# Ledger of designs, part 73: VH-VL binders against Cytochrome c oxidase assembly factor 8 (COA8)

Target 1, 167 residues: Cytochrome c oxidase assembly factor 8 (COA8), of Homo sapiens (Human) (q96il0)
Amino acid sequence: APERGAERRDTAPSGVSRFCPPRKSCHDWIGPPDKYSNLRPVHFYIPENESPLEQKLRKLRQETQEWNQQFWANQNLTFSKEKEEFIHSRLKTKGLGLRTESGQKATLNAEEMADFYKEFLSKNFQKHMYYNRDWYKRNFAITFFMGKVALERIWNKLKQKQKKRSN
Key: E = the ipSAE of ESMFold2; O = the ipSAE of OpenDDE; V2 = 0.75 times the mean of E and O plus 0.25 times the DockQ between their complexes.

## First folded at step 10 (VH-VL)

Design ia5 (from i8 with heavy chain G100S, light chain G93D; framework fv_belrestotug; at its last look DockQ between E and O 0.43; V2 from the best seeds 0.00; counts 0 for: pae E 5.1 > 2)
Fold by OpenDDE, look of step 10:
Structure ia5 (fold): chain C 167 residues (1-167), chain A 121 residues (1-121), chain B 108 residues (1-108)
Amino acid sequence: as target 1 above (167 residues)
Amino acid sequence: QVQLVQSGAEVKKPGASVKVSCKASGYTFSGYYMHWVRQAPGQGLEWMGVINPSGGRTSYAQKFQGRVTLTRDTSTSTVYMELSSLRSEDTAVYYCARESFKYDSPHFDYWGQGTTVTVSS
Amino acid sequence: EIVLTQSPGTLSLSPGERATLSCRASQSVSSNYLAWYQQKPGQAPRLLIYGASNRATGIPDRFSGSGSGTDFTLTISRLEPEDFAVYYCQQYDTSPWTFGGGTKVEIK
């Protein structure tokens, strides 16, 4: 029985951004745009005395970033693939090769491409709605935890001031 | 208004070449494919070939391969069809036709008035 | 090459009658890649229908297209005097693009 070669689903490699911030940085760092998602990754700073609440916020931000990176990497890959297939199929129907006589990549006209974009957006509309919903939920949660961390920091500063007045 | 205006009638001898022009107006010339179709007297329509908007790509029907050349001049908004090694069977009306694409459907929405080419000894 | 066979070759009808023209493909053609044209004597072809069923701009409602796979139909619900002409189907599904042999609609 010939082994059916497993079609390696070109899963967008989880491109761990090779961007390493300087070791002595006490701040979040923004990397260059990821080659697949086109999103700029953020390296989150980890304080030496990170509170449990600060840790929870950091983890939630990290998870949300990873979720966004994966979504857009997959979406961009799908878009690029479908766009190429569309161009190739139309050129083939016309009996036109994939390259011009000058060796340039053949393109379709703006009208044909407009129809492709309209169809692509229509097909992916539901997917984008779910993404937007989940994006809002995640960012709401992050904002809520940011508020809690801010309150905790204020409280800790007040306690420290009281202790300094009593000594 | 979109218009395709072709050159006048041609009379050629066997073995000669003919070059027919199609001048486009009333739209963005560089956005559309142009096709050539011929019709022999009392016969049906016959597709000859297509040229892309940039003029850098062409496709021809096998019957005309090696004899037909499509070219495009963007500066004058003109497409040319040259047919070489003319035969009596090449006597026909030649049409340029603009390809439009709407709702995932290509079609010829505008046609030139036609150019009569007569090949006689 | 996809061969399109039109039938009948000639259709003799009176004004006011219904005309039904057939176009049969030698292989399956996507509906999006079939068109119909009208040609009058001494004139260039005029687009009637694209994508098997879409009426071109300025084409009267009496013209309609239908069909799928290998069988396509142009219908003229009520013939007007100006509708006596030759009708061609065309496919864009596979290069080379091909036309049917035409159906002549003539006055009876």
Scores: ipSAE 0.532, ipTM 0.815, lowest interface PAE 0.9, mean pLDDT 90
Fold by ESMFold2, look of step 10:
Structure ia5 (fold): chain C 167 residues (1-167), chain A 121 residues (1-121), chain B 108 residues (1-108)
Amino acid sequence: as target 1 above (167 residues)
Amino acid sequence: QVQLVQSGAEVKKPGASVKVSCKASGYTFSGYYMHWVRQAPGQGLEWMGVINPSGGRTSYAQKFQGRVTLTRDTSTSTVYMELSSLRSEDTAVYYCARESFKYDSPHFDYWGQGTTVTVSS
Amino acid sequence: EIVLTQSPGTLSLSPGERATLSCRASQSVSSNYLAWYQQKPGQAPRLLIYGASNRATGIPDRFSGSGSGTDFTLTISRLEPEDFAVYYCQQYDTSPWTFGGGTKVEIK
């Protein structure tokens, strides 16, 4: 289940505020897996009364999602292309057809494919290391700004309570 | 320990057929392509064809297409090479050779001991 | 079909000398899918070099391979008595797989 974080906002008269926990964004929608990245996109809702800090958080989350989607779309494409090229090259060097007698796409023996997978991972190891580093950096930044938004909302709630008591 | 053990020498008349066996041991038989290479007396090496023992699919050099047949028996880990319509020029030593599964280089890493086939009348 | 031409046909050398064997392809060999084999009388070929320059397991470092495209070389830096044999190059890039005609390294 998604993290708890319902946020309520409305256009009620002056002095009444809608509060949502920072974890729940009203009207965010999780779409189906993207064809190229295999990741489910979040369709972010823009609240009516979004603070500058809340806007920075939403933008950072959107940018991180786009970066992540692009990385995996590129990796999946590269993997598929190199896999097919490897299979075709090995079959072609032996004079074997690209299709079986039944018309299905021919493949290589499991041991041959294991060598391809090992080499692909080794070749791309550095790229995945940089991806992991950047992924952690981005998610740490997101968590930091989520904390700042939560504190901002608590402080505003406390200030509003103090103002009402003083008035 | 990988071994490829071939059947014994054969003497045949022109027009006959010969069937040479190659028994593999010490590895997963279905995981490696098997090739056949021959060498006429005093001459170099000549590739004849390849079989994928997993499905039995084959490819042959054009020179031998129609005369050579590669088969395998997965229960005995054995590949067979049959050459039909023999001529005197088919007198040679016949080798089976295992293809490696290295990603960048599908070279021959192990060879059988060779089987001498003599075609004479 | 890729034709491999080996030269010289015969090398007559003494132990301790350097042997240089040449293999020329009629077409470029993609990814340097070229191997070198050693064969002694009555024996099957033995793999020496694969991928043009990689030593097979257990092959002493006096054997080295080099080259790319159409020109390939096997070098034996210091001949030992057991190195007198016939040497074949082979391409495994394009079917049919082909071998060179061989270079016999013999004692002078």
Scores: ipSAE 0.174, ipTM 0.634, lowest interface PAE 5.1, mean pLDDT 84
ESMFold2 (binder alone), look of step 10: mean pLDDT 92; pTM 0.935

Design ia6 (from i8 with heavy chain G55D G56S; framework fv_belrestotug; at its last look DockQ between E and O 0.62; V2 from the best seeds 0.00; counts 0 for: pae E 4.3 > 2)
Fold by ESMFold2, look of step 10:
Structure ia6 (fold): chain C 167 residues (1-167), chain A 121 residues (1-121), chain B 108 residues (1-108)
Amino acid sequence: as target 1 above (167 residues)
Amino acid sequence: QVQLVQSGAEVKKPGASVKVSCKASGYTFSGYYMHWVRQAPGQGLEWMGVINPSDSRTSYAQKFQGRVTLTRDTSTSTVYMELSSLRSEDTAVYYCAREGFKYDSPHFDYWGQGTTVTVSS
Amino acid sequence: EIVLTQSPGTLSLSPGERATLSCRASQSVSSNYLAWYQQKPGQAPRLLIYGASNRATGIPDRFSGSGSGTDFTLTISRLEPEDFAVYYCQQYGTSPWTFGGGTKVEIK
């Protein structure tokens, strides 16, 4: 239920192990999974001479990541809470205990658990539709600005070549 | 194809015990609750209890507490109902019934053929 | 324990007629967890309706259930010859699960 879609990057990630960030990285890199969302955050490189357009792209990517992290953290919490409530309600209806003889939390039979998963998806359908719409909207915007940054770099390169030709 | 096949008819004397088997096939045995329901001659249905085959936990109707025991054997996919201290009013057809689950509403979707238990002196 | 009272005890009707069967609970049935079963002589019961109003798979649409709380109804819109049987309501909202006393639908 975590993770939605692929993100486009300016450069390839160059990250290190889970708890050892790169010392000399000049690229974006991917950190370990967040404990609440289970999503791996991108740690964005900020060059010293970042253009205003490049900054706008980076901030849009950062904001999109924050939005995505928050959505999945909330969904994971809601899923866990509703799952436990469903299990407790069904066991109570049958007069069965909430714990096994060994003291472990009791669970439901496979058919009931499958129906919970179907019910959860059905109840959250509209929320996931809005998430998908916003995900596409944000990714379209990011792709658009990546193209604008690429064109900016091409124009600067062409202007530099034109100066050489005129000399 | 889901099937519940029960053991054959039993004739018992008052004070004895009876153990009826219900062998399940055609589905994952531990994935579904199993219930027992009885029906005295010319009478309606009476719920006796439920077992979760995955962990053997049970719940019984108060009327049968202390006399009924539900057990299972996962290696043979079989549930057993044992009723002790039999009396003539325990004469009935005993059914096992599987609890299916659809749209958050459990129901008995498959039944055994029934086992007639007759208690007479 | 929730007691289910079915009425009438016997309903004598002809094929093609509408049958209306009542089930009254002594207490409100949690989440409308009420089922209806059909039983013919020498056979195990067959599920018709669950959750008060949902038809089980393969059950003809002439069978319908309605009601909530303490009052529930099974309706057979046009009786077929195979519909003459005994019908039971059952609650599964609270342990212990209980059945009504039954309504026999017989040929007039």
Scores: ipSAE 0.211, ipTM 0.645, lowest interface PAE 4.3, mean pLDDT 84
Fold by OpenDDE, look of step 10:
Structure ia6 (fold): chain C 167 residues (1-167), chain A 121 residues (1-121), chain B 108 residues (1-108)
Amino acid sequence: as target 1 above (167 residues)
Amino acid sequence: QVQLVQSGAEVKKPGASVKVSCKASGYTFSGYYMHWVRQAPGQGLEWMGVINPSDSRTSYAQKFQGRVTLTRDTSTSTVYMELSSLRSEDTAVYYCAREGFKYDSPHFDYWGQGTTVTVSS
Amino acid sequence: EIVLTQSPGTLSLSPGERATLSCRASQSVSSNYLAWYQQKPGQAPRLLIYGASNRATGIPDRFSGSGSGTDFTLTISRLEPEDFAVYYCQQYGTSPWTFGGGTKVEIK
């Protein structure tokens, strides 16, 4: 029985950005655009004396970044796949080759591609609405925790100033 | 306004070649496929082939394979249909037709006025 | 090759009557890939219906298309004097693209 080669579902590899920031950096680093999501990953700095609130903010930012990377990686893959299938199916229907005489990948007319984009956007409209809603919720939460961390830092600075005046 | 204007009537001898032109205007020439359809006297419509004006890719009906050549000139927005080794059975009206595309449905939305080709001894 | 068979070959009717034209495909055709054309004597074909049921721009409401799979229908609800012509169905689903043999609608 010939072993049916398992079609490796090209699951978008969870591409851990190979970008490593310099070890001595005390700042967040922005990496190059991810090849799947086209989003620039952020490497978050971890302070030596990170407060529980700062840690919570960092984790929330990391989780939100991972969520965004995964969403756009999947969306871009789906878009690319459906676009290619659309082009191939239309060319096949017309009996036209998949490559030009120059060996370039054949494309469809601007009108056909415009219809593809409209249909793709229409089909994914609900998905984008949910994404946008969740994006706002996540960013609101991040902003809220940023405010809390800022207040904590102010309070700690005030306590340190009082202690220096009392000595 | 979209217009397709074809060349005038042709009279040819058997074994000769004919080249019919279709000049397009009123739209982006490279944005639409151009088809050729013929109609023999008192007969139905017969699809001959298609050309993509943007990259000159072509597809032909098997019946005309090796005898028909579709070409385009982007500078003049003109598509040409050349048919070689003409026979009496090639006597027909030849039409160019633009392929429109709307709601995932291709269709011939504009037609040339037709060119009569007569093949006689 | 997909063969389209139109019936009847000739339809003799009076002005004001309903015309029903049939187009049968030898294989299943997506509704998106079926069109109807009208041709008058000495003229180029004119698009009537695309995607089996979509009326082309400037086509009167009396023209309607329906059908799926292998069976498609063009209906003229009330024939006008200008509607006496030959009607062709066409498929775009598979190369080569093919036309039906046509139905002549003539005055009785």
Scores: ipSAE 0.371, ipTM 0.720, lowest interface PAE 1.2, mean pLDDT 89
ESMFold2 (binder alone), look of step 10: mean pLDDT 91; pTM 0.923

Design ia7 (from i8 with heavy chain T58K, light chain G93D; framework fv_belrestotug; at its last look DockQ between E and O 0.01; V2 from the best seeds 0.00; counts 0 for: pae E 5.5 > 2, placed apart)
Fold by ESMFold2, look of step 10:
Structure ia7 (fold): chain C 167 residues (1-167), chain A 121 residues (1-121), chain B 108 residues (1-108)
Amino acid sequence: as target 1 above (167 residues)
Amino acid sequence: QVQLVQSGAEVKKPGASVKVSCKASGYTFSGYYMHWVRQAPGQGLEWMGVINPSGGRKSYAQKFQGRVTLTRDTSTSTVYMELSSLRSEDTAVYYCAREGFKYDSPHFDYWGQGTTVTVSS
Amino acid sequence: EIVLTQSPGTLSLSPGERATLSCRASQSVSSNYLAWYQQKPGQAPRLLIYGASNRATGIPDRFSGSGSGTDFTLTISRLEPEDFAVYYCQQYDTSPWTFGGGTKVEIK
């Protein structure tokens, strides 16, 4: 189900909950799950002396997060709306009310709901294929730039060490 | 959801200074550079400078160096632009604009409503 | 400083016609750092195109951008009544960021 899939997703596709670049700038933080996407957003921090490479990585991560948040927010909304419409339509066709005698929302049995889930998955198959393709492209790029930033930081540390030894 | 709300119109005399505010909401303030752009009556757009909202580091167009000061208050998610030694040619609409997060093409994705500053005696 | 020269200064056209707006840079600008904005009277500019050719969210597909190096073009394939406005190109490749002088698209 899309809701179960969304709840299992990380808020930082290439990173973990502790997605924070090393040294002097550990100020990114992970917020609570977004109401609509159910993904935990990373709240980014611009370091004071952000290099051009660090800026590109941060923007790529921000863009990827916004894209992922938007996709799952839309899918969760669509799923919920279509599920309720399906239930309402089937209950109406059977001459049943929207609520049980106890006042709870009437539901369909598991066999009937299986038709909805199969139809929803089939209808959205192409959309999820494009999502997966784009997700892999974005994560590959993020990983690549993370490596470049790590190398840049090591190089900068070596330059500072050489400067101290010159004295 | 992203919103940039600027302070109201100002009328100033030559030689005075003006401080325009831009309150940000609907996004993580510390994660996006903020720029200032002005537009004189009947004229085009002119970039003034940029501020890093996290640490307050700024850069100004050389035309405004020495007269413009950008500051921010992280507790209120607000940036400020102060322009000193005002002249009649500083009469303009002043905009704050957020730098977008698109990986390969930073641009101004959200703009404040603009603040009219009139310099007249 | 990179100077952006827009031409024509004014473009008088009727609804339904094709508009072609030019932006020429005084030195090479990466296409990734070229944007187009629309501004209607009394309003803040609105982003149309970023990275020379990418349409911003919510912008109709009648707007397209192209170009590289020093020559960039904004095309409006079929002018709608709401498209009559002033259009600015902007570079953010080199500080200071600069805008073109604008092209006013007006009803003939």
Scores: ipSAE 0.138, ipTM 0.646, lowest interface PAE 5.5, mean pLDDT 83
Fold by OpenDDE, look of step 10:
Structure ia7 (fold): chain C 167 residues (1-167), chain A 121 residues (1-121), chain B 108 residues (1-108)
Amino acid sequence: as target 1 above (167 residues)
Amino acid sequence: QVQLVQSGAEVKKPGASVKVSCKASGYTFSGYYMHWVRQAPGQGLEWMGVINPSGGRKSYAQKFQGRVTLTRDTSTSTVYMELSSLRSEDTAVYYCAREGFKYDSPHFDYWGQGTTVTVSS
Amino acid sequence: EIVLTQSPGTLSLSPGERATLSCRASQSVSSNYLAWYQQKPGQAPRLLIYGASNRATGIPDRFSGSGSGTDFTLTISRLEPEDFAVYYCQQYDTSPWTFGGGTKVEIK
C-alpha cells in the first residue's frame, strides 16, 4: 500500500522572534512586526523578586501573545494563499498570463477583488467572532490580574513604610 | 446608460487589414475588460480575444493568433480590434462586448451594435 | 477547448408553450462560468442568464437557467411572441471562451 505522503500542512513556522532585548533592560521591549502575523512581539521583563502573582500575570500575557501571534500568522497565510489562487484562477479563465507585456506581475482590478474580499470575510466570519470573544476573555483576565498586582505592590510599599517608622 | 458604439461597416480586399473601433460610455471605462466576438453570416458566435482595463494584458483565440491585435485608449474610452491578412472567411459581423463581473461570475452584459466587415476580391 | 453542444438545433413551438433548451459541455464547467444569450435577427446578443442560474437585469421571470457539471438547461416557462430567437450558451471556465452552436426557437 503506497504510503499516502502526509500533505505537510504548511503551518506558519512558529517564528521565534529573533529580537533579543538588551540584557540590562528592566523594561518590557516591543519588537519589530512579525513577518507572518504582522504583530509586534513584546519581550516581557522578569524581575529578580517576581511575586507569584506577578509571575502568573506575566505567564498569562505571554500565553495570550503567543495565541494572537499564531492566530494571525495562520490567518494571513490562508488569506495570502486564497488570494493568490483566486487571482491565478481568474487570469487563467480569461487566458491571460501571470505577467503583463512589460513583465510586471498581473493583477485583477478593484472590482474583481471586491468579490474575493467579500467572500473571504463571509467564509471567515464565524472564526473571527470566536476570536473576538476569546480575545475579550483573555484581556479581561489580564486586566483583573493587573489590578491584583497593583494592589499587592501598594500593600507591600505600605508595610515597608511602617517598618521604617518603627525603627 | 452604458453604451458601446462601434465604427461603421467596412469593405476590404483579401490580404488587407481592418481596424474596428468600440467607443464606450456611461460607465467607468478603466474598470472593465473588453472582449471581441464575431459572427459569420448564418453562423454562431466566435470568441476572438480579450483586453484588460489597462490594455497591458491581452489574450487571443488560437485561430486569430498573429493576425489580431487589440488596443485600448483610455483617453477616448475606445477599444480597437485590428485584423490583418484578411480572407473571405473573415466576412462577419464583429462585436465588442463588455465583461461584467458579479458574484464571481463574469459575463457579457453589454454589446456593441456590431460592425459588418466584408472581404471581397 | 471546451465544446458546447446545444440541442435541439431547432425547436418549433407555439406561443404559450414551454421551451427547454439543452447545452452539453465536453468537459465539466463550473456553474459560475456558464451564461445564456438571446439573439434576434439583425441584433447583437443579449444576456439572459449568468452563473448558470442567475437572471440578468430586466430579464422576465419566464426565463430560468439550471444545471451543473456538463449538462445545462435554459427553460422558458411560457413562450411569448418576442421569445422567438436564437439562443446561445457560453462557457468562460477555461480559455478560449466558447459558445454553443445555438438553438433556434421558431413559431410552429
Scores: ipSAE 0.025, ipTM 0.624, lowest interface PAE 4.9, mean pLDDT 87
ESMFold2 (binder alone), look of step 10: mean pLDDT 91; pTM 0.922

Design ia8 (from i8 with light chain G51Y; framework fv_belrestotug; at its last look DockQ between E and O 0.01; V2 from the best seeds 0.00; counts 0 for: pae E 10.9 > 2, placed apart)
Fold by OpenDDE, look of step 10:
Structure ia8 (fold): chain C 167 residues (1-167), chain A 121 residues (1-121), chain B 108 residues (1-108)
Amino acid sequence: as target 1 above (167 residues)
Amino acid sequence: QVQLVQSGAEVKKPGASVKVSCKASGYTFSGYYMHWVRQAPGQGLEWMGVINPSGGRTSYAQKFQGRVTLTRDTSTSTVYMELSSLRSEDTAVYYCAREGFKYDSPHFDYWGQGTTVTVSS
Amino acid sequence: EIVLTQSPGTLSLSPGERATLSCRASQSVSSNYLAWYQQKPGQAPRLLIYYASNRATGIPDRFSGSGSGTDFTLTISRLEPEDFAVYYCQQYGTSPWTFGGGTKVEIK
């Protein structure tokens, strides 16, 4: 019995953006848009004297970025696939080829596509609601830790000024 | 209101060609596919073909392949069906039908009044 | 090509009676893309049902469509005098689009 080759589900490759910031950079870098998610990746700078709180903030930002990249990469892939299947199925039903006489990719009319978009959005509505909820939670957490880091930096600067006055 | 108005009755000889027009009004003409369906006297309905909104793509039933030509004029909101090499068996009422689209389901929502084509010696 | 067979060919009923029309496909109709049309003598067909069970705009509630796959049914719950006509099923799931042979509903 010939082994039915497992159709490798084209999981969106976790394409680590090959963008490497310059080694001497002391700030965060924004890369070009990812080809799958269309989101610009951020390369976070790691200070030599990173505090435990700064490290926690950096990790939380990184995790949130990865989560966003993965979500949108998968969503865009699903959307593109379903859109193509919709177009192909409709053209096939009509007996119309997938290409025009000029060799261009055949398209549907704007009304048919509008219905597709409406249905797609409706189908994914709950998914987007959960995404938005989780996005807010994550960003609130990040903002909270940003505030803590800011306070820590102020406190450390004040302590350093006091030591310089006492010497 | 959506209206499809077809040209008048035609009488043709065997071997001749006939061109039937279907003028559309009351909607965005460029948004809809148009189909042609015929009905021989006392017979059922027979699908002939479809033309896309731009007029650049057509599909025909195999029975009519090479004899039928669908064209579209956007400036006049008119679709044409030309049938060549007419035979006595082509005597029928010819209908244009708009393909409506609702809930991802195409259907013929509006029809022309029909054009009678008679092929006689 | 999907062949649609309608039965019966003729249905003789009285006003007020229930009419049941059958449409059988030679192959499964994709996505239940089946429509029903009414045609009166000397008139163009009129859409009754689309997507197997959805009533077209302006069609009375006495008309209903059901079925899936290869077997579809049009039901007229109570025949009115204006309902005596020829009824056609059509599939639009696969090209070429095809019609059934029709069922004539006539007065008994």
Scores: ipSAE 0.372, ipTM 0.732, lowest interface PAE 1.2, mean pLDDT 89
Fold by ESMFold2, look of step 10:
Structure ia8 (fold): chain C 167 residues (1-167), chain A 121 residues (1-121), chain B 108 residues (1-108)
Amino acid sequence: as target 1 above (167 residues)
Amino acid sequence: QVQLVQSGAEVKKPGASVKVSCKASGYTFSGYYMHWVRQAPGQGLEWMGVINPSGGRTSYAQKFQGRVTLTRDTSTSTVYMELSSLRSEDTAVYYCAREGFKYDSPHFDYWGQGTTVTVSS
Amino acid sequence: EIVLTQSPGTLSLSPGERATLSCRASQSVSSNYLAWYQQKPGQAPRLLIYYASNRATGIPDRFSGSGSGTDFTLTISRLEPEDFAVYYCQQYGTSPWTFGGGTKVEIK
């Protein structure tokens, strides 16, 4: 499933889809600042005449959204923090300051940054596997209840149509 | 952070009405049923009613039917509980409580701090 | 209306002891929609257990719930000083939602 605002392919481990952080910042790959796009929440409203089955579906979708937002918020903070620490550590080793003469945050070249990205992916691989498993589990449950709601609505319409013809 | 902040303590005479507010923050107000529960001094909890914040539909416990009115203001994310024809036995702490997300577990996951209403001659 | 009867009314125990609280329903509680709450003096209730046996987020594993149908139990395996409070069960299987009368767990 597509992430909000993302048009580019997400980076993921070979053979496993959706192991990625949320959309990257708009800044250049070489030394982008600590910016990650927030996920946009879906605002769920309780319908006026919500059935018990519709209520269960809505609650499941709301719970899944909260779970997903919490996971990515935590991962984005961790990624941003660890990236900055990695850059600062490597700059310190090279005897360089944290900012350039122009005041911009100093960063590392693409080859040096590749070490960070590989380390981060390796470190977080298990968490992303569990996330994907739980995502599929939740999506199956949501789809199941969506089907039940659809059938309920069809039955309600058939009862209404049958009443009109009998009267 | 989910937070429910209630209005301050009230002292009322028998026969009067009281209106308690519950301001919600930290979540989508219209996505959760809001309940009211009261607790008389030294006694247990008693469910009063529920409001669907979308559209304002309500359901009340039979004991309070006709005396309690739940309303909401979506622009301020606030629920109001008004109890009329007060009696001395209505002296209690009144809580708002949010119905939780767990799709098979409609329990109260967040509570307001409580509002003490004292009905005294 | 489902009436919940909690027993005992008061448990007098020392820190480190096991507390066992009972909640009995006048009718079977549908799908085990039974919750437990903790209330300390001057505070609002706090959700401990839902669905009869599931711990709420952030609740220590010394709290456990069990039971089904009409008989439900809250167990605190080793009482901590902060666990001395009143505990309520609540059913949400059939409207109106009702609470038990409470069990006070107090220090011996």
Scores: ipSAE 0.000, ipTM 0.515, lowest interface PAE 10.9, mean pLDDT 79
ESMFold2 (binder alone), look of step 10: mean pLDDT 92; pTM 0.934

